# Ledger of designs, part 15: VHH binders against Galectin-4 (LGALS4)

Target 1, 332 residues: Galectin-4 (LGALS4), of Bos taurus (Bovine) (q3t0d6)
Amino acid sequence: MAFVPAPGYQPTYNPTLPYHNPIPGGLRVGMSVYIQGVASEHMKRFFVNFEVGQGQGADVAFHFNPRFDGWDKVVLNSKQNGSWGQEERKMSMPFRKGAAFELVFMVMTEHFKVVVNGTPFHEFKHRIPLQMVTHLHVDGDLMLQSINFIGGQPPSNQMPMPAQAYPMPMSAQAYPSPGQYYQQQSRLPTMEGPPAFNPPVPFNGRLQGGLIVRRTIIIKGYIPPTAKSFVINFKVGSSGDVALHINPRMTEGAVVRNSFLNGSWGSEERKVSYNPFGPGQFFDLSVRCGADRFKVYANGKHLFDFSHRLSAFQRVDLVEIHGDVTLSYVQI
Key: E = the ipSAE of ESMFold2; O = the ipSAE of OpenDDE; V2 = 0.75 times the mean of E and O plus 0.25 times the DockQ between their complexes.

## First folded at step 4 (VHH)

Design c61 (framework vhh_podentamig1)
Fold by ESMFold2-Fast, scan of step 4:
Structure c61 (fold): chain B 332 residues (1-332), chain A 121 residues (1-121)
Amino acid sequence: as target 1 above (332 residues)
Amino acid sequence: EVQLVESGGGLVQPGRSLTLSCAASGFTFSNYWMGWYRQAPGKQRELVADISGGDTLYADSVKGRFTISRDNAKNSIYLQMNSLRPEDTALYYCATEGYSYGDWDYEYDYWGQGTQVTVSS
């Protein structure tokens, strides 16, 4: 089944452990690595390594290692030529045994910025040049739900020329640093707007230029354990018409879809082969505008299609998200 | 091969002091976590003090009485134990822990043989 990616978005869903794979295009400033998973009920340790090459003897530019054996702590270090460097540690533990988590590594110029469950956790200064990092390695007492490499794209408008070999950032540096500008913005005023990192709910994102064929909206979020329902609307701001209403209802175990056109709700659609929206769970949702229908994927798997009921769907200029949900990433 | 050798234990009266030493070999000492565990007869091992780089932590039962330190030039750590109490009687173990890649084990990877501390009149 066809997964619908956004540009600069490289998801892997439900990978088995150990996860030990190339970082697409290598590690770059402006890139974020999103890891969604569940800490094992009996977790002792897990780790995330940014590695120089492949193999068990590889240098480790950044080792991130939460530990429940001994005193609860997170250990951070590097490994060069077979030797571990000076250990950094945090005695605050942002993970809970048995609980789902989202772990984000933001690649900044001087450091990795580590964010856990939407809260900044640590900054690890670079000890090895970023361009030497080629692989991500994850193993230990967790289950992986997804790993996504987002943003930080090198120049790729045409085949590299010698002049393009020089450091000349393109689209990735056109955007504000991840999370800096959009956590306080309810609307994004661009056609293929910059991503919103950990935006507040209710969220209102403007689709400048409107909804066009092949435009894909990415929503990463979390359903709190006490959540009852939340809503995603693809809306025409001027009329209040809703071309697509997605309403996960945790109490009912349902994913309700409908439209609100000319003051009237249409016929509900509910049929899905699986439900990705459970209390205490993280999700990754992509909504693609097709010529005849919306195509919706959750956690990389087709969830439903919704035939266009608003024929002039280009009029859709708002994405609205409200209710019992926390958002980690929205790309409109 | 990692080796840890503890020394400095003995029998002391309550209120007195002892200094335990641990000599380490076989790894890059200055970059590794080091700790002191103890185990009294019939009880589980407990971590009493640790040191990572220059940062130190203590169990509540020993805080203010025990001080952990390291000498990276000598590949050694020390536990200065002041105001000793009968309940401090235990085998004291020096420990280090490995890293998850290549070194990982779900228990603390290396303990020495222990040094007996007995606090009694």
Scores: ipSAE 0.156, ipTM 0.603, lowest interface PAE 6.0, mean pLDDT 82

Design c62 (framework vhh_nb_b201)
Fold by ESMFold2-Fast, scan of step 4:
Structure c62 (fold): chain B 332 residues (1-332), chain A 122 residues (1-122)
Amino acid sequence: as target 1 above (332 residues)
Amino acid sequence: QVQLQESGGGLVQAGGSLRLSCAASGFTFSNYWMGWYRQAPGKEREFVADISSGGDTYYADSVKGRFTISRDNAKNTVYLQMNSLKPEDTAVYYCATEGYSYGDWDYYFDYWGQGTQVTVSS
């Protein structure tokens, strides 16, 4: 039914305006806020605020405000103790009235980095300590498709297990010490690579440690208006076997799935209740490895399941994306 | 409370000059962009010129080379020097700033003065 988000991936789909909600775990370095939406045909203004608290008159660490009234511009500022600071202004407009957009705020050590439709737009130096920022506020002349908080580890509320929770004392000598276990883990390949921001197509990403149960691959992208098809392959690099092949075909209005094992294509699966891959559309795709099947969600809604045809799916060590698609974010 | 008060409008012959002034109060003037807009009878309000806190200026194509916007931060005043005036410049001229209001949606609206009438005879 409902999509279950991975840690460090916290989407909200089709929120109503005004959007004024806590940032999960607070704002932190390494976090990105992805906003997908549509600028209204008659847009005057919209804004995105990073706020200190939710109350009326809250301080604003970063105010991002594109305007079509008067001269086209994007205004950037902060508000402290009820007073706006020195305005920064961009006299270039990256948004178009009536057009879908993707707006990304990357939280860096010294600034917010703003990226619009895959193009770097502005860097806004921190004026308020980022740890004080608790809420995201979005309103104005737009429709929201999604808001997604990605990256940065949420604060852990788990306490170290007490000694009495460990196995019997006689088992202690057989259990590696925490230091030895940690050192062994630090020698193993990381199962999650760093996220890829606006990677070029074709994309080839290595799955360190392979495809394991509960691993989730996230793909955010855009279907150009003239696109015909693109491909996502979950592949065993050494053999060329493809455990899952996803092939959206825009001309046919189809989402084709198949496998390529031992030199042969299997039976195509095509049934979906809806197709998220339309020309001119942004999409958010999540592919989760289950014990018996892949579970695939698009834009927060279940799209299809694909039963495992490769029993040794852990051997999948490559994600390939190629064809008529633009990528904004890939997490494998 | 943001207030903008225009002055300097009047009747002038084609080819003449006028200087408009806008006195601002109720906000930290030096931190804000200031602009001039105009509205002719039966027409939508149109952009004329604006000036950044740092002094960068921008003009509508219809007025480039004829109008000059400037500001005096010590006096909280923005000016529009209008030269080589044409009958087509006849309009009510408004001073504007993007107003930021504590706890209100006023930031969605440019704060406007009451306007000053400029009439250019042929």
Scores: ipSAE 0.000, ipTM 0.211, lowest interface PAE 16.9, mean pLDDT 80

Design c63 (from b2 with G16S L45P V47W T59N D62T T69S A75P K76S N77K K87R T91S P115Q; framework vhh_8emy_2)
Fold by ESMFold2-Fast, scan of step 4:
Structure c63 (fold): chain B 332 residues (1-332), chain A 123 residues (1-123)
Amino acid sequence: as target 1 above (332 residues)
Amino acid sequence: QVQLQESGGGLVQPGSSLRLSCAASGFTFSNYWMSWVRQAPGKGPEWVSDISGSGGDTNYATSVKGRFSISRDNPSKTLYLQMNSLRPEDSAVYYCATEGYSYGDWDYYFDYRGQGTQVTVSS
């Protein structure tokens, strides 16, 4: 089974370097670019460029460049007509050699907001109009786990632009999530609620309208090196019934699935072809509700199916996440 | 080609002052943060100070803060380090440094420092 992304969720998994590809629909306010990867143990540098076009001499609207080849620092700059602009510099290093990381670029009205491993890092004021940016370019001493374009409006769901543009008096904070309910197609998964960015654990999210066929829940997270286990429950809040219980166990190397219905645990399911939940690793989990089963994908690959044991699965109205996990992004 | 040339080092007594200079060429000097880096015999390099392209932002290592002052003159493309209250521990080769934007070791732009100027603080 191929992974089918929801509208407004555009993942690419395990891309090779250099990564140099179009940004779907270009940059727009409210869009976030999630990069998960591992810094090389012998890392000197890597960079992330937001580029105007795809040629070797392309202007660079934003160059993000962590450096270990000297004093640890992050360099930020732009390039116009072949010339680098005024260098901005952070003398703090949020990356560690050999360690997995999550790097997020949030496109705000006046700047790029950079978040590393859930911690705000820098704001880079736009020097080139964001509408001119067409490509993302990543290269250097890292391995990419995923690149994901989240939010904004995808090209296929383009809204008509009014002849008159309305000025925005609102703050940049109004744009972190413009709403990710796009035009639904019967073949595509749906994402209905607003995203939660770096929510605390334990997490309790309400499924407005309950669990319906094609609804897709996205969970991006990190497994601390000392983590023992964590839990994801798809729950009926009124009864306490758990339609699907997912319990990664780090020490056992197991991904346990079960149900808790009418006060009793069912039969454990453990079979997986790949375990995405390693200590010190970031993961990307997609749980889609099918007519006869849950379909679960991790890091873009099919992980397992779980046949419905609660026939009235539409009664599921709560997603709980607790235990030894840090959350980057939850969309329910 | 990027070129950095340091001068102003010498042998001085503890408590003395020295002013180091770095002449830069081959790049748009005012667009680059410039750094002073030192290396004592048998030790790894130690970052001393840096200054933004405009000169508006400066940073100093804890060991030199309050004693050293970094400055630049963009029209003459020169970086300076004013060193006051020198101590024996400040004895090192001092390098003017700028880092290039190139990825890969085939580019001349990876030259992060000049030839250096020796500072010796001893009686």
Scores: ipSAE 0.177, ipTM 0.588, lowest interface PAE 4.6, mean pLDDT 84

Design c8 (from b2 with Y32A; framework vhh_5c3l_4)
Fold by ESMFold2-Fast, scan of step 4:
Structure c8 (fold): chain B 332 residues (1-332), chain A 123 residues (1-123)
Amino acid sequence: as target 1 above (332 residues)
Amino acid sequence: QVQLQESGGGLVQPGGSLRLSCAASGFTFSNAWMSWVRQAPGKGLEVVSDISGSGGDTTYADSVKGRFTISRDNAKNTLYLQMNSLKPEDTAVYYCATEGYSYGDWDYYFDYRGPGTQVTVSS
């Protein structure tokens, strides 16, 4: 079945270039923009722009521009009324030609925090009020795998973010974000706990209230080139029962699923039409609890279903992740 | 409308010094990183040095570190390169350059550069 976005999780998978679309609800403090892609083997440049409107002469609140066509560098700037501002540069290159990457923009009160492949890279101080930013524009010598707007939901949504913690210029307050608020829908997936950013492995997350129908767990991660396997367990802490065990095995090219109930492993399930867990690859995993089964999507595409073997699946109160994986985002 | 014009090149003996200047117009000079690049006879383009808009950050090619100094005067829209302890290997056409924000089927390297000034280091 079709992938259904949860409130506070707004993915677009495999978009074509140029990507030039509205930011859902506009920019808000606490919002993160996750971009997964591959730098072209012959890359000269690509850019990511946070823009005021959609027109060709639009002001650019933040321009992020890695360049291989001189000394390797990342250029950072803004554009107002057709004029580029004070150029900032990092003379370090966090991208590699031909390699997959994850690029994260975290919207903070004072700056955009830029994180590349899990490593903090730069802080770009706000030059234009955040509420004026309406569009994300990506183009250049890359292939996009996904763009995801996480957190920063408008006040009218089911998972509202804390009020913005910085003052806004009067002119910006007179010009509220033109973006429409996303309305709560009665049947959307539920995400309940606070997000974990770049959590260490092994990861242990408590499912407060247990695993209920429509609860959705989001896992964004990276498989190191030397990785052999990793594990995701949906576990009953009090008994040690594992309702769902997901075990990607990179050497076998397999995605093994099983249960561990009353001290014994069940029958392995391995059938998938594709394997999203390759060495050197980033992944987005969505695990939704259905009434009859878990529904699992990877990179926006249905991966597998797993029929409930633990009838009292609401007893599942722990998500464990361990093994050869790096985590960039976990929402339980 | 970006215009760059170099001056100060010439013939100098090994161990000598030259100061290059670049007059810039058509853009907000103080906002732009500026570069000196050179092309020696029979060789490709080499980036010699870069300087931030404020002048607070500089980079140099390993071939010129300790000998060349890049600087700028934002009030005069002028970029400088002080070249000391010149060697025959420094013989090249020197270009003042700035990188633009262009994207497309273009060659992005040195979107804007001047016509160049010849530096010859010979005994």
Scores: ipSAE 0.437, ipTM 0.790, lowest interface PAE 2.7, mean pLDDT 85

## First folded at step 5 (VHH; framework vhh_5c3l_4)

Design d1 (from c12 with T59Y G100S Y109A Y112S; at its last look DockQ between E and O 0.51; V2 from the best seeds 0.00; counts 0 for: pae O 3.8 > 2, unsure alone 63.9 < 65, grease 26.3 > 24.2)
Fold by ESMFold2, look of step 5:
Structure d1 (fold): chain B 332 residues (1-332), chain A 123 residues (1-123)
Amino acid sequence: as target 1 above (332 residues)
Amino acid sequence: QVQLQESGGGLVQPGGSLRLSCAASGFTFSNYYMSWVRQAPGKGLEVVSDISGSGGDTYYADSVKGRFTISRDNAKNTLYLQMNSLKPEDTAVYYCATESYSYGDWDYAFDSRGPGTQVTVSS
């Protein structure tokens, strides 16, 4: 029951430090890099580098370096041919020692946009062409929980267009056949709705085409320290039927699942091997529609299955999220 | 290789003034924030003041605000600290520094510093 991520969502869970790996498909506009982790109780520094190549002496397109050794600050720079460029600093510190965090780098045309714990922090203009960036390097006084590359995938790998959808240029005879693209997609989970970045709660997302087998819903969020409960519903909007109700209850320490069909609740299911919904914690939830059941993963680890009680689950066309939760990313 | 050399320290009466200088070489001086840090007898390092590469942003420890002024001359690769209204508690070795990009403890963060210049404020 291995977790298989959808195209355009490429997580690594619980990576060890140093993390020093190729960026899947290279860095490109529209890509976001999500880093979830915990700052060490004794943190002095950590860094995130967007690097040109690997090994000693590689250029650094963007060095992001929170420092607690001296005055608290974040240092931002680039390195070319062994020389650091013009140093930028932010004398505000968005990380707390011992606290969980979410750090997001959004790759824009003219800059990296940095968001920490859902709050915009800094924009760093590109000094090295972003297409030169090949590796992400993370090290220092932290524990990594996940690194996820989202969006920006090359059209030939993740958004194939049917051959009939666009004119064939004179030199485009080497373009791969539509059959190869469809065969690749049919073996992978699918994500068909637009991504929502830091959407407000309550959230309502329309599932165009309804739930189909292998459709995956991604929900990344944060549990406020005072949270009591929140709800995720997979719902038939026209009837009000809820095929899957997920209700983490922080005050009870439970993850309650149920259905609401034909005006009544079914039997509660509560068994989980672990509870990822703790106060002050970030979570990465994947809900995949299987032929016989929902398959739900939290932070890359299987959390529960929920057998379909609504046999016509394809009629589910609405995802609702409400309650004591902050959302960082939702993909329908 | 970063090379930093402080000068201008000495013995001064309370209420007096000194101007410290720091000659920098071996790196592109105008790219870096520069710091004055000090170490009083028997104490750890204290950041006294920071200045941005352009000189446009300056920061001071509360203990020296209104009395000390950091400045730089990027054409001469020189950092300055004007110290006015000196107090006995300002007695320390003063270091010109730039923060390392390596990992380290607070002391190691300032491994890129000069040998220091002694400032002694006493009657």
Scores: ipSAE 0.537, ipTM 0.853, lowest interface PAE 2.0, mean pLDDT 86
Fold by OpenDDE, look of step 5:
Structure d1 (fold): chain B 332 residues (1-332), chain A 123 residues (1-123)
Amino acid sequence: as target 1 above (332 residues)
Amino acid sequence: QVQLQESGGGLVQPGGSLRLSCAASGFTFSNYYMSWVRQAPGKGLEVVSDISGSGGDTYYADSVKGRFTISRDNAKNTLYLQMNSLKPEDTAVYYCATESYSYGDWDYAFDSRGPGTQVTVSS
């Protein structure tokens, strides 16, 4: 079955490099761009550009550029009218050669907030109106696992700051008028619950309204290299029943699924075609509640189905995550 | 075209001091980090010091920390390196350099550097 992303969750899995694609709906305050990848073992450089339009010479609102050149640094800059702006540098390298990473760009009102592997890294002040940003460009010595655009609901109360008319140089004939880009603000469908960013483990999230058909729960996380196991429970809070128990066991290389109903464990299910839960890896898990089963996808690929064993699965009102996992994003 | 020209090198005794200058032209000097790099005989290029466009941030190799001071005068498009307490191991050709952003070339090459100035520290 083809992966269907949850509303407001727009993942691209295993994109090829260079990645140079439009940002769905444009860049907006409140949006987060998640980039999961693996730095090359022989990494020299890679970059992430937030670009104004597509083409040679496009302005770059934000250039994020890790460099492994013996003087390891991350360079941050912008490019306008063919000229690079004032360069910012971080003399710390949060990336490791050959290691998986999660890079998050949070679009704030005044700046990009950069988070690497769950740790705030840098704030880059907007130099170009974020509304002008249309494309994400990624290239370099890395392998991409996923790119996700999350969020972007305009805060109801923030009056659009009047776009300070950057004097468009005359040659900007080719930029579609900002007005046309405003119209295509396809409101990413709002997920029902507020996203949790980097929530601590153990995580206990309440499913408001209970588990309903077509509800999708998204869990993004990292498996520490020393991890043994972790658990995801879809639980009935009042009874303690677990409709779906997911237990990746790194020591066994297994993904165990079960239920705990009326004080007893059911039959374990273990069969998977692949295991996305390797030590040192990031994962993107989507759990969709169907009418007769859970459908679980990892990194955009179907992982397993789990037939409902609790007939009244609508009673599930809690998502519990505990064990050896670091969470980067949870949407319930 | 980016042009860089180093000056101020020479022969100095251990413990002595030199001040290097680099005249820059052909680019918006204040927008770029500037670097001093050196190449000792038989060794590769080594970054000695960096300074931000504004001059607010400076970085030094551990080998020169506390002895060298990088500075710049953006009004004069000039980069400086004050070298104090010079050691024989500081003997090298010193270059001022800029870094370019390249999306297709991932080498560690500086986009531009001057012809260099020889610094020799010897008794």
Scores: ipSAE 0.023, ipTM 0.490, lowest interface PAE 3.8, mean pLDDT 86
ESMFold2 (binder alone), look of step 5: mean pLDDT 79; pTM 0.805

Design d2 (from b2 with D50E T59Y G100S D107E Y109A Y112I; at its last look DockQ between E and O 0.74; V2 from the best seeds 0.00; counts 0 for: pae E 2.6 > 2, grease 25.6 > 24.2)
Fold by OpenDDE, look of step 6:
Structure d2 (fold): chain B 332 residues (1-332), chain A 123 residues (1-123)
Amino acid sequence: as target 1 above (332 residues)
Amino acid sequence: QVQLQESGGGLVQPGGSLRLSCAASGFTFSNYWMSWVRQAPGKGLEVVSEISGSGGDTYYADSVKGRFTISRDNAKNTLYLQMNSLKPEDTAVYYCATESYSYGDWEYAFDIRGPGTQVTVSS
């Protein structure tokens, strides 16, 4: 089954460079832009631009530019009417060559809050109205794993004017049109719980209303290089029953799934086609509750199904995360 | 067009002093961090000092710390480097420099610089 993101969660996985695409619904206060990637081993520079419109002459509301060209620094600026503004500079480099990173831009009322690998890095005051920003532009010496827009209002059903289908020649592999993803999103319930940004581990989140069919839980995190294992439990708080236990074990290279019901562990499930939980890697986990099973996706790819063993899965009201993991984003 | 022009270099004895100046034009000078960089014979470019657009932040290489002072006059679009207690190892071509916002391939930092001024420290 194809991954369908929850409303308000708009990931693009493995985008090619340059990335120059519209921001779905535009920028709004409360929105976060998550960029996961790997800095090149021979990295000199890369940049992230929040741009006003399309084109080479577009204003840049926020230019974020790490430079590794001998005097390591991060340059921050804006461009209006073809002129660069007052340059801000950080003489600390939070990125490492060859290393995976998570870069987060949080859109606040007065500024962009920049977080790198879970650590606040800089606040950049708005110089251009954030409502004018329409595009995200990323390019340079990096590989992109994902770009994710979180907290955006679903695009109002304004019927996309039929883009006149210029006959693209047949051979272009049909990247699923962004439009098909939007139509399927409208059928999923909105994520009800408030987002948690960089929550500490252990994490204990309450599922208000319990686990409902079509509910999606999102967990973003980082696996430290020295990590041994961590656990995600979908738990009934009153009984201690665990409807779904997910236990990535880095030492074994395994993703163990189980249930703990009435004081006993069930049968372990271990079969996966791939393991997204490698040391030193970021992961994006989506857990969706179905009628008869959990559907779990990692980084936009199906990871496993887990049949409901607890028939009353609606009783699940807790999500517990503990062990060797750093959390960047949890939404229940 | 961005233009930078250095002046004030020359021959000086060890322990002597020089003051370098750089005249800038063709851009909003106060918006840019400015740098002094130097290139000794057979060596690559070395950052000597940097100053923020406002002049509020300054940085110095360890090799010149306590001896050199960077300053700027934004009203005159001029960058300065006061060099005291000069040493033979300070002999180099000194460049006033800034960095472009090009999205292309960069070979090195400080791609915008003047023609340079020669500083020679010799007994």
Scores: ipSAE 0.665, ipTM 0.874, lowest interface PAE 0.8, mean pLDDT 91
Fold by ESMFold2, look of step 6:
Structure d2 (fold): chain B 332 residues (1-332), chain A 123 residues (1-123)
Amino acid sequence: as target 1 above (332 residues)
Amino acid sequence: QVQLQESGGGLVQPGGSLRLSCAASGFTFSNYWMSWVRQAPGKGLEVVSEISGSGGDTYYADSVKGRFTISRDNAKNTLYLQMNSLKPEDTAVYYCATESYSYGDWEYAFDIRGPGTQVTVSS
């Protein structure tokens, strides 16, 4: 079973180094680049470049370069016509050798906002017009687990289909007319608005329109080293029924799934071929509603299916997340 | 072509002072953080001090903190190291350097372009 990502969530899992690829749809305000990886235990450096083109000598709009081969620091700069610009440094090191990390670049109007492990780290003012950036380049002393481009859909004038459109065959969804703006058309409507960045735990999100076939919920998070368990519930808010209860239990090494219907728990399901919820690890979880079952992927790899026990799954309108987990991104 | 020329070393008694200079050319000096690094006989490189492009931020190795002062004059493209209260342990060749941006030269973080200047603290 091949993983098919939702529009506007374009992951690459376990890429090899060097990673040197086009940014889907080009760099745009509102886009975020999520990089999950592990710093080498013997790390000296790695870099992330936002580049103008791919050729030898391409300009670098933003060079982000953690260094352990001197005093620990992060070096930040740009390169134009073969010359480095004014060097910025942060003498605080947010990465730890041998540790998993999540590195996020949020593209804002006037700067890149860099977030490491959920904590704002630095703002780097644009020196090269951001629309000139075409490629992401990552190399160095790390292992990449994933690179995700979020909000990287091209303008609607270039690709008229709206990004993150709800799947058919629910109520018919019209494609945008010529002349409608890309950002308006690619936003997923919810009562709670757009995707949640670094939301607090406990998290409660409304699924406006309920679960429909092909609707995909994305949850990215971090398991603290001392974590015991956490819970994700797909719930009917009015009745309290839980269509799918996902309970990773780090102390037992299990991923327990169940339902809670009409005041009673159903039979537990525990079979998984691997467990992505280890202490000190980041994960991304994709929960897709199929016609007959939930299809759940972790880190791009199939984790489990869960057959629908609530036949009226369209009534599910609430996602709850609580327990020993930190959230970096939730898209409902 | 990047050029760095160190000067000001010499033989000095323990407790004495020296001022090292580094003349820079071939790059926009004020854009770069600069470092003084030293290599004692039979030892690897040690970072002694670093200074930001503007000169507003300075950092020192614990072994020299309170005794050495890094500074720069961006109008003259010159880096300085004032060394006071010198100890025999400070005996080394001193280099000024930028940190390399090159990938694939990870063994040597510092872009050393000059011959260095010998500082000898004896007797």
Scores: ipSAE 0.474, ipTM 0.831, lowest interface PAE 2.6, mean pLDDT 85
ESMFold2, look of step 5: ipSAE 0.470; ipTM 0.824
ESMFold2 (binder alone), look of step 5: mean pLDDT 81; pTM 0.821
OpenDDE, look of step 5: ipSAE 0.606; ipTM 0.861
ESMFold2 (binder alone), look of step 6: mean pLDDT 81; pTM 0.819

